# VH-VL binders against Protein ImuA (imuA), part 18

Target 1, 244 residues: Protein ImuA (imuA), of Caulobacter vibrioides (b8h429)
Amino acid sequence: MEAGTRTPTPVLSFGEPSIDGCFPGGGLPLGGWHEVTGAGLEDETGAAPAAFVTQLIRGLTDRKGGAVVWVARRADLFAPGLLGLGFPAARLIQVRARDEAETLSLLEDALSTQGVAAAVAEAEAPDLTAGRRLQLACEKRGGFGVVLHRRPYGGRAGGKPRLVSGSASFSRWRIAPAPSGPPPDDIGLGPPRWRVELERCRGGRPGGWILQAQEAGHGPHPFRLVSQLADHDVAAAEAGRRFG
Short names: E, the ipSAE of ESMFold2; O, the ipSAE of OpenDDE; V2, 0.75 times the mean of E and O plus 0.25 times the DockQ between their complexes.

## First folded at step 9 (VH-VL; framework fv_guselkumab)

Design p2 (from k1 with heavy chain G54R; at its last look DockQ between E and O 0.64; V2 from the best seeds 0.00; counts 0 for: pae E 3.5 > 2)
Fold by OpenDDE, look of step 9:
Structure p2 (fold): chain C 244 residues (1-244), chain A 122 residues (1-122), chain B 111 residues (1-111)
Amino acid sequence: as target 1 above (244 residues)
Amino acid sequence: EVQLVQSGAEVKKPGESLKISCKGSGYSFTRYWIGWVRQMPGKGLEWMGIIYPRDSDTRYSPSFQGQVTISADKSISTAYLQWSSLKASDTAMYYCAREAYDFWQGYYFDSWGQGTLVTVSS
Amino acid sequence: QSVLTQPPSVSGAPGQRVTISCTGSSSNIGSDYDVHWYQQLPGTAPKLLIYGNSNRPSGVPDRFSGSKSGTSASLAITGLQSEDEADYYCQSYDSSLSGYVFGGGTKLTVL
């Protein structure tokens, strides 16, 4: 790729050195596309991964104007859930795709469109060519792209997630729900929590954390770090994926 | 240094075709969008459209859709604006401009050509 | 009529402070799209003056400043000088038009 910018690639900081330090630029780069998968049953429902992605995007939209495009083959996005996270529904553009090819095409178009802050597509793992196209689309507008993998489009039959390699994504995440803590001043469940694994990061290193949703206005970052996963916990999860 | 150099002034008659050019230098031409802006005599700036030279992805203002054609030749770092049939109302100054983008700063035009004056009269 | 509204003209004496307003709507400035400003000297092409609401490109004096709030933006010029006499345009993005929008321009006269 040719050098054409004077400024470093903008990033979304998590505000936690243990997370930001995994990225070469000190945060999640915004001029590229990323992969998100669910763990276990979340590969099917996609609820936890979708919520995570929504919260991640809030980190952008709270600070930046523009539309968020969500491309899916099914119109099953839980809008009330997104609103519950404080997502600006008025900025969300849901687009229904007919098939995988159209899904990726629409994602590329969205990323190439002025006024789009972020674009998400529920799709199968892009091959090398599709991944390159997505990257090029991100470069056109400096867009933030997410491929959210959901069954049957993002996983294997039998509960094994599809291993993605050579797709040219900047990072790959695996998301599971985590038990919520108590709210500070109320009865019930606190903000949602996720078991977050950064499986791959271009030029960076993997990591694992328990993250909690940070409410809008309570800080500049979309997540609060609850705890860091031990290396053996991450390894155990990987072993479980490899051997059943 | 980033430079956009436009073709010279044009004097045309109604019904004639016209193609004006904008040559970029001092940067990677294929990685920046090039926009066209019209300024009628004594009037303000009007965005017409924009093109990404790498793949010729082109977007138009609704007001100019179908009225003009924007194109680019990346081999010579040149963008074009053309009319198939000029009208007297097309008399204006036309600027090309490089679009700059930062996720946190938005979309703006950081470099401008010197402008091409197009005069259409009987 | 321009999507963004500017006063047609403003004037000030040398050394004074002047402000130029740029009023938009919910589909542009009100949607948190950034506002940029351009200076156009007589007989010349526009020049970027302010980007990202309040940032100055290299070479732009600090007496030029920009701000944005709600559906409006403002350009302020302090220590007005004779060379500041020019047309000033605000620019943003409009989601309803899916494109760039400019203000109508403001002619600044230095008295």
Scores: ipSAE 0.754, ipTM 0.876, lowest interface PAE 0.9, mean pLDDT 90
Fold by ESMFold2, look of step 9:
Structure p2 (fold): chain C 244 residues (1-244), chain A 122 residues (1-122), chain B 111 residues (1-111)
Amino acid sequence: as target 1 above (244 residues)
Amino acid sequence: EVQLVQSGAEVKKPGESLKISCKGSGYSFTRYWIGWVRQMPGKGLEWMGIIYPRDSDTRYSPSFQGQVTISADKSISTAYLQWSSLKASDTAMYYCAREAYDFWQGYYFDSWGQGTLVTVSS
Amino acid sequence: QSVLTQPPSVSGAPGQRVTISCTGSSSNIGSDYDVHWYQQLPGTAPKLLIYGNSNRPSGVPDRFSGSKSGTSASLAITGLQSEDEADYYCQSYDSSLSGYVFGGGTKLTVL
């Protein structure tokens, strides 16, 4: 990571102490990979987790050039530009993978490739070996990665939290839709909002918020804080704050 | 301090093979990509390719793919550039360079070897 | 031919300012890839002069500065000194070639 002198750990700041303070470096670590999942069944959360990831990456790519690679396994491909969030579409590379192993292999390759600013894969949680390979790829080229988890259709909503073995990820997020914000003026639709839970962060602490999309050029950060979720679940905090 | 020390000048005939070297010191050799750059007499710089010594991941410029082989021996902190059959048009200065990366400032060559002059003539 | 276009030469008197241009395209500088500059003194290897468009490594005087706009970049040298006589190269990444590209080089003569 060093380029001729000692450099601070690269981070993406949310611009909000209640969020940034959850991370030991004061912002979302760059040069690593993160996990995002929906807070419920896929047909109940809709496109909200993918839209959250799109907004996060757009906040990054508004400040830096390079391609964005998006890998999906389904017959239809997801395109961030079709969500209406705004995105430099010419920089997007969409790739269809045939199975889980190919999905994670394509993500690994993208993260170790010159000129790739960020990469996303729609996959199940990687095992320990796959997670370590993703981290090594990020270290090789300084890549930023996201695994967007998919859950089986029709699964039980009230079940136990899924056991996560991928200790190599920097953070894990749980995302649900929230009612859209009011229009900024009397013009058009309000910006998208999400119920966002930081379930786990390496060396950090969990948190929860309602976040709203920040329009390109309206600030240096991908989201605006609407409110902090303060119903302090001791079990969730305990699960998210273990130190290794 | 970071150093890249290249092997000495070479005078060769067309059709001969050649392997030149670049030894890195003063840093973790396996944590950085090493690139090779050609400079033909009186001409500018041309990127040939790069290698990541830890796993030998090697990427070539389209202009040089199949023309040269880039390799590394991480046990002696050394990268190599080799030809199986030299041509007169391979006459040039060849530099190795260490690639640095900064998330916000990109990829650049922060340390260069002294160069190896290769002359190919009958 | 080089992908990035530089003037083949520039000149200036001691104490003056010169500017060296580096013109690319939408597949490199125009896609917001960073521009780096290298100085090559006569008979020596290139050395890093500017990285990330405008940043100076330790030991590079502040009379060297870089900028980028649109599909072009520029290296400015103020207070010219005789030791500035060298070749200067810009470098970026090109997405259509999937690799690094250099400018053709600019020979700076201090009169």
Scores: ipSAE 0.394, ipTM 0.735, lowest interface PAE 3.5, mean pLDDT 83
ESMFold2 (binder alone), look of step 9: mean pLDDT 92; pTM 0.945

Design p3 (from k1 with heavy chain Y107W; at its last look DockQ between E and O 0.41; V2 from the best seeds 0.00; counts 0 for: pae E 8.6 > 2)
Fold by ESMFold2, look of step 9:
Structure p3 (fold): chain C 244 residues (1-244), chain A 122 residues (1-122), chain B 111 residues (1-111)
Amino acid sequence: as target 1 above (244 residues)
Amino acid sequence: EVQLVQSGAEVKKPGESLKISCKGSGYSFTRYWIGWVRQMPGKGLEWMGIIYPGDSDTRYSPSFQGQVTISADKSISTAYLQWSSLKASDTAMYYCAREAYDFWQGWYFDSWGQGTLVTVSS
Amino acid sequence: QSVLTQPPSVSGAPGQRVTISCTGSSSNIGSDYDVHWYQQLPGTAPKLLIYGNSNRPSGVPDRFSGSKSGTSASLAITGLQSEDEADYYCQSYDSSLSGYVFGGGTKLTVL
């Protein structure tokens, strides 16, 4: 058989059985959208969830190329952090929106645009109707969508973050910072790490991990597994990686 | 098996209208973009535009914006290329092609119609 | 004129190796957009030959190979056969035009 036969449901894999085994297709499906939130108020307004999304998207574009569209209500994207994770600034298109509805509409438009490999929108919570429109937009070009649940205006928030039940997204992730890894050659800071929880996955199972950034060009995947969190059972099945 | 079958050759006079067709089969017609490509006699390939039949989202090359109309009828899995008033310079072979997307390999035309020769002369 | 530049013709004897270049710019190949190649045999429609820079669809012999570096791509054909006589087109996406671009085409003659 010749290379180049498309498999059903192309995916973005993490390259780790304990992670990829959570997904029925062996990875995050292309042509779909996903939700990412911080672990608490400080993490929802901090850099860690945005940096995690940036690292995830960089891994997607390292092999394919193309533009990434990032929609926010504020023009406060931390560009030095994005560049520090190996994401080329020339491929980032930053778009400012005035409200939630426009944010989600711009995300839909970006996912429908040729030459856009992935699109991220900073939003509070899409409802089911908006989520289904996002899914249709993703299917149109096979795009990879992310709604990053951030409080872009930065004001005080009462109570705990709202969990979106019955969302049309494929997966929902909760992200917190973790202590950096050991520095290479004992010089400077080590690579960034995240505490990563898969809270919901359509047709799959939850899980939790400590992930470390893999620098651009240093491997086929954007993260290395540091440890698996005990609270989330992910089968260590003898079956190999799943590919869509 | 993905197939794109185009309408037959056309011989027309300048000023006449024309609508040529491209029928897709063997796949979900509304879930893939269909592009049109011109090849003038003895020349290379020129991308004209592309349509998503699911919602009729249509994009044109700057060189062809306003010169042709691209449309689709999803009920019969058919895309169209249309001129309101043909010119002799429209004499060319016209191909339709389905756009494929692959996460690792990007966007490319994986299936092509056989072509429709349009001849415009008096 | 074509956004992607190809030599108008190349030639080689049966059994030899030939390369066809495709030179773009920072708005297409240089932005790491993939390059695809199409073969057009005389009197026929184009057919996908190489996609995603270097992948062969089913039915394309392994003597066809592709590569990409910087703002350029290359198609290599080894073990030339008379049936390889055709026009070859590279294709990519161009961000400045917000659309697809083809090379001008290269006529391969097998001597």
Scores: ipSAE 0.008, ipTM 0.567, lowest interface PAE 8.6, mean pLDDT 81
Fold by OpenDDE, look of step 9:
Structure p3 (fold): chain C 244 residues (1-244), chain A 122 residues (1-122), chain B 111 residues (1-111)
Amino acid sequence: as target 1 above (244 residues)
Amino acid sequence: EVQLVQSGAEVKKPGESLKISCKGSGYSFTRYWIGWVRQMPGKGLEWMGIIYPGDSDTRYSPSFQGQVTISADKSISTAYLQWSSLKASDTAMYYCAREAYDFWQGWYFDSWGQGTLVTVSS
Amino acid sequence: QSVLTQPPSVSGAPGQRVTISCTGSSSNIGSDYDVHWYQQLPGTAPKLLIYGNSNRPSGVPDRFSGSKSGTSASLAITGLQSEDEADYYCQSYDSSLSGYVFGGGTKLTVL
């Protein structure tokens, strides 16, 4: 049992007490890996979850240099969409994997590599061993890792992604699209919104929110809180998943 | 206090093998990367490579890949740099350094060994 | 040749302000990789002077400051003292080389 460094784990603050308060460190821990899944049909397209993850990572990259590695088995990442969110394309390294094992291996390698600020992998739920390996990889460089569960690699068709209970992930998120608000000065759709559920947080508590993308230069935080979901809304969503 | 103590100066001939050491103390040796940096006489610093003693994950500078071997023995908190066959051009000061990481501040070397002078001459 | 470019030498009188530049490219400083600075006194090992572009470790006087903009970084020393005479190196990461890179070093002479 080696005593860890006395340096507190860095966190990404959302700037909202209702969100940050769910985390023991007052924000999303950055020295570990996290799980993100889509709600309903979004598990297949992965558009909403991917956009959420991109926006989250942008919150990091706006403040931190380094490359972002995105590992996927499919080359269908909508890069223009990411750019539309203000993500610096020049910092994005897309890596294509052949299978699940390679996907996780590449994620581990990326997290262990110098100059990588964050790494994302589209993968099925890692088993306990893989989860531990990911955690160790994050600890090697203090990196931020995300496992994005996406069908068919994110779970069974029509069912909940098989999430390994007791995984070494720091947090688990479920993401759905939410209706956009009106733009302040224009006709059309405003910035993207997400229904965001924090299902699990190590040492913390779950929560649910409607979040809107915060544009670059409009503040230090990647999201703006639109509303907090009521506990019954979170429960209802969970119940819907059980019967869907 | 974090300390890196390196082995003593070496005088060798071309063709000889050499292994120099860097012992860490005052911190969890297995949880920090240890890098090696070369400084030729009157020249600047050159990053050679780095090792994570916890699992011996090793990365090399392209310029030094295949030229040297970096290893570690975590049981004695020691990192190594070795040559199979020295050349006169290997004459230099060699430093080991601990890599520090702060997510917001990047990767840097916060602690350095005192250096090991390697002289290779016929 | 060093990936990061520094002037070979700079000089100043005691009490003056001197600056040391570190010029990189799009694959290192220009990619928003942090720049760090090391001081190497004659006959000694390098010592961390600035980390994360502008942060000072404990024990480093506030006379030393760092900044970064675009593809370049700068080390500034105010109130120059005789003990500041040393070699200074900038350091960053280069994505094209997949590794750490140092500047060529700058010899600071206090006149």
Scores: ipSAE 0.701, ipTM 0.866, lowest interface PAE 1.0, mean pLDDT 90
ESMFold2 (binder alone), look of step 9: mean pLDDT 92; pTM 0.935

Design p4 (from k1 with light chain D34E; at its last look DockQ between E and O 0.01; V2 from the best seeds 0.00; counts 0 for: pae E 12.7 > 2, placed apart)
Fold by OpenDDE, look of step 9:
Structure p4 (fold): chain C 244 residues (1-244), chain A 122 residues (1-122), chain B 111 residues (1-111)
Amino acid sequence: as target 1 above (244 residues)
Amino acid sequence: EVQLVQSGAEVKKPGESLKISCKGSGYSFTRYWIGWVRQMPGKGLEWMGIIYPGDSDTRYSPSFQGQVTISADKSISTAYLQWSSLKASDTAMYYCAREAYDFWQGYYFDSWGQGTLVTVSS
Amino acid sequence: QSVLTQPPSVSGAPGQRVTISCTGSSSNIGSDYEVHWYQQLPGTAPKLLIYGNSNRPSGVPDRFSGSKSGTSASLAITGLQSEDEADYYCQSYDSSLSGYVFGGGTKLTVL
């Protein structure tokens, strides 16, 4: 960011010091793009990370008007699931891309387009050039972008997603499903929970948490903190990735 | 202080070409969109299009697509609006305006040029 | 003709409160796009008056206020003064047109 901008970068606060404290601005920066990956089989199905991203974006769209653009090579976005999370389907624009290059191009276009509150693309890890382009696109209008890494477009089959070191992304997340708690007033499964790992944050620090979806109208934040992961749990997960 | 200074009034005939300018100062010219707005005599404001001088990304209103060309020269912090062939109906005041953005407040025009009056008559 | 509908004129006496409505549709204000307001004094360029539905830029008196609800927005002016005589325009974004939209403008006359 060039010197002279007096306006602080807007952020999405989680409302939890243990999370917000990982970010230099006290929340998730909104003037850039972020990376989200799935853990284990979720790297292929993308269900848990997609749901997480949806919930994150809902945190924005509940307070911000505009469309949400979702770019993917596959037309397998589970829209009913998103609606179940309270996402306004009328604001969702799904765009099908032919290949990786078009996916990134469409993401850039969406980020630079007025009336778009957020843009998500299911893609492989962008290289340095593509990452820079995404950053520039975000800077055009202060857009919020998410690159959701999903196999086969999120990495090598059976291997770790090739995340480009030195990426221009502001943050990188690893998402896994977590067991749901009991609903407060009903029989069945409570709101969805995620094991959330912040692997990288520009100018910040990593962290790990169990987060639960916060229902619309129950507060300004999209997630509720269930528990904080111990450092050893995060390390163990990382070790498991190295040997898996 | 942010300033947009537009070129002077123009008197033209139908069929003539015209290019008017808007020079920005007091801010990073390449990092803000510049829009053009038309106001016909005694009428309201009409958005025509907008350009990002940093990479010349240009968007047009559907009503003005193909009717005008918006461009920019970032080396001199200047945006342009041009016609290849003027019509009498192009007689209007034309404003350039800087688009401001706040994620929570949306997109608005926070700074305006003084306007360029274009008169097209036989 | 304008996508956003404003009354063509409103009037009030000094010291009175006046309101200017801006009515949109589901593709603009109804889609929760922010509404902004501009003041255009006679013979001058428009000036930003309200941004983000209800925020005042520096230098704009607190007599001016904006609100938004549903598919409509409103500009309120309290303690009307002679210098408030001007044209007022609302502005938003329309998804169906993929662009900025203005109201038709309202001429405010101070009696």
Scores: ipSAE 0.740, ipTM 0.876, lowest interface PAE 1.0, mean pLDDT 90
Fold by ESMFold2, look of step 9:
Structure p4 (fold): chain C 244 residues (1-244), chain A 122 residues (1-122), chain B 111 residues (1-111)
Amino acid sequence: as target 1 above (244 residues)
Amino acid sequence: EVQLVQSGAEVKKPGESLKISCKGSGYSFTRYWIGWVRQMPGKGLEWMGIIYPGDSDTRYSPSFQGQVTISADKSISTAYLQWSSLKASDTAMYYCAREAYDFWQGYYFDSWGQGTLVTVSS
Amino acid sequence: QSVLTQPPSVSGAPGQRVTISCTGSSSNIGSDYEVHWYQQLPGTAPKLLIYGNSNRPSGVPDRFSGSKSGTSASLAITGLQSEDEADYYCQSYDSSLSGYVFGGGTKLTVL
């Protein structure tokens, strides 16, 4: 029996069936871009969404030539604190952009550059044209792109998350902090946890979880599943956004 | 030691062309943006534009777009400011400055050239 | 035509504390873009004095300090000395202009 063989499409797997099963390919495709936002203004200005993204992409630095480019608008991201999650600092390239247009241009350029495994930019929602250019850049080098919706530059106080219509992203995520796990040595806080909601993915289904950071060297996957959120909790959040 | 050495003073007539230079030394020239700043006699500082010599990416202030050309020759670590047709109103001191980057502190001009006085008069 | 507003002049006696203001808007300082300060002694090129709102490069005395609040920034000079007589410029980024903006400059006179 000879079936046609395909080269497997590389994905970023969570290693957890309840998460990976949301995606048609069993994980987040490499060579695509994704959107991450906080659950409210304080989350959009806080460190939790940025820390989640850092943890998500940590393993991509193991790829040959695996630099990670981080494009920020403000100097309020505490990169040394993010390195406490085991992120290899030698592979991090931090770039500061002056405005939204430059942010998206730098993200596109980084994803098109040899040796860049992943790139993250702090931006608002790209329009459809910008999103298509980002997807092309990701496909060119197989890079993993993230638009992180952080508003350290201000934005509208008290606003609700908006649906980004016409986005070309593969997936969209909503992130909030969750209470840390028990401290292993009783001295400090336990490992960080997040409430993680997959609002949408192309060809897949939404989901929600409480995830805990997994330290480098404790396996190939960035998170440990703490609990799965009920579909009612995820569906209710999406319904509220459609109303708003 | 980081140094930016500019070309000497120029005396020109309206309508003439001019290209002034800024040579960087003591650092990796292609890794830093170089900006140009005008100071009219007795006036303040005005940002004109910047260039990244590594790939020639060039950005202009709206006030100077189309008025000057900023360029660089990375093989000799030199940035340029050029006019195709000088006006009397171009009489000013022109500074080049290296733009430093720090993730937490942003972009700022950490080293300045000595200035090039350009005088345009009939 | 400066986007950032500075007083045109300020004066103080030796030993006094003086403050130079730099007032911007929501498109620059109010969007948390950093404020940098430059000193221009008479007849010389500008020199970096304060960067990233409040940091002093090596060689700048600690009697110079910077701060930022809301849409404004401030340069403070304590223990004023005759050598401080100069022009002082604030600088930031403006998103509406997609470029750098300088204040109009403040001439400090030591009485």
Scores: ipSAE 0.006, ipTM 0.466, lowest interface PAE 12.7, mean pLDDT 81
ESMFold2 (binder alone), look of step 9: mean pLDDT 93; pTM 0.950

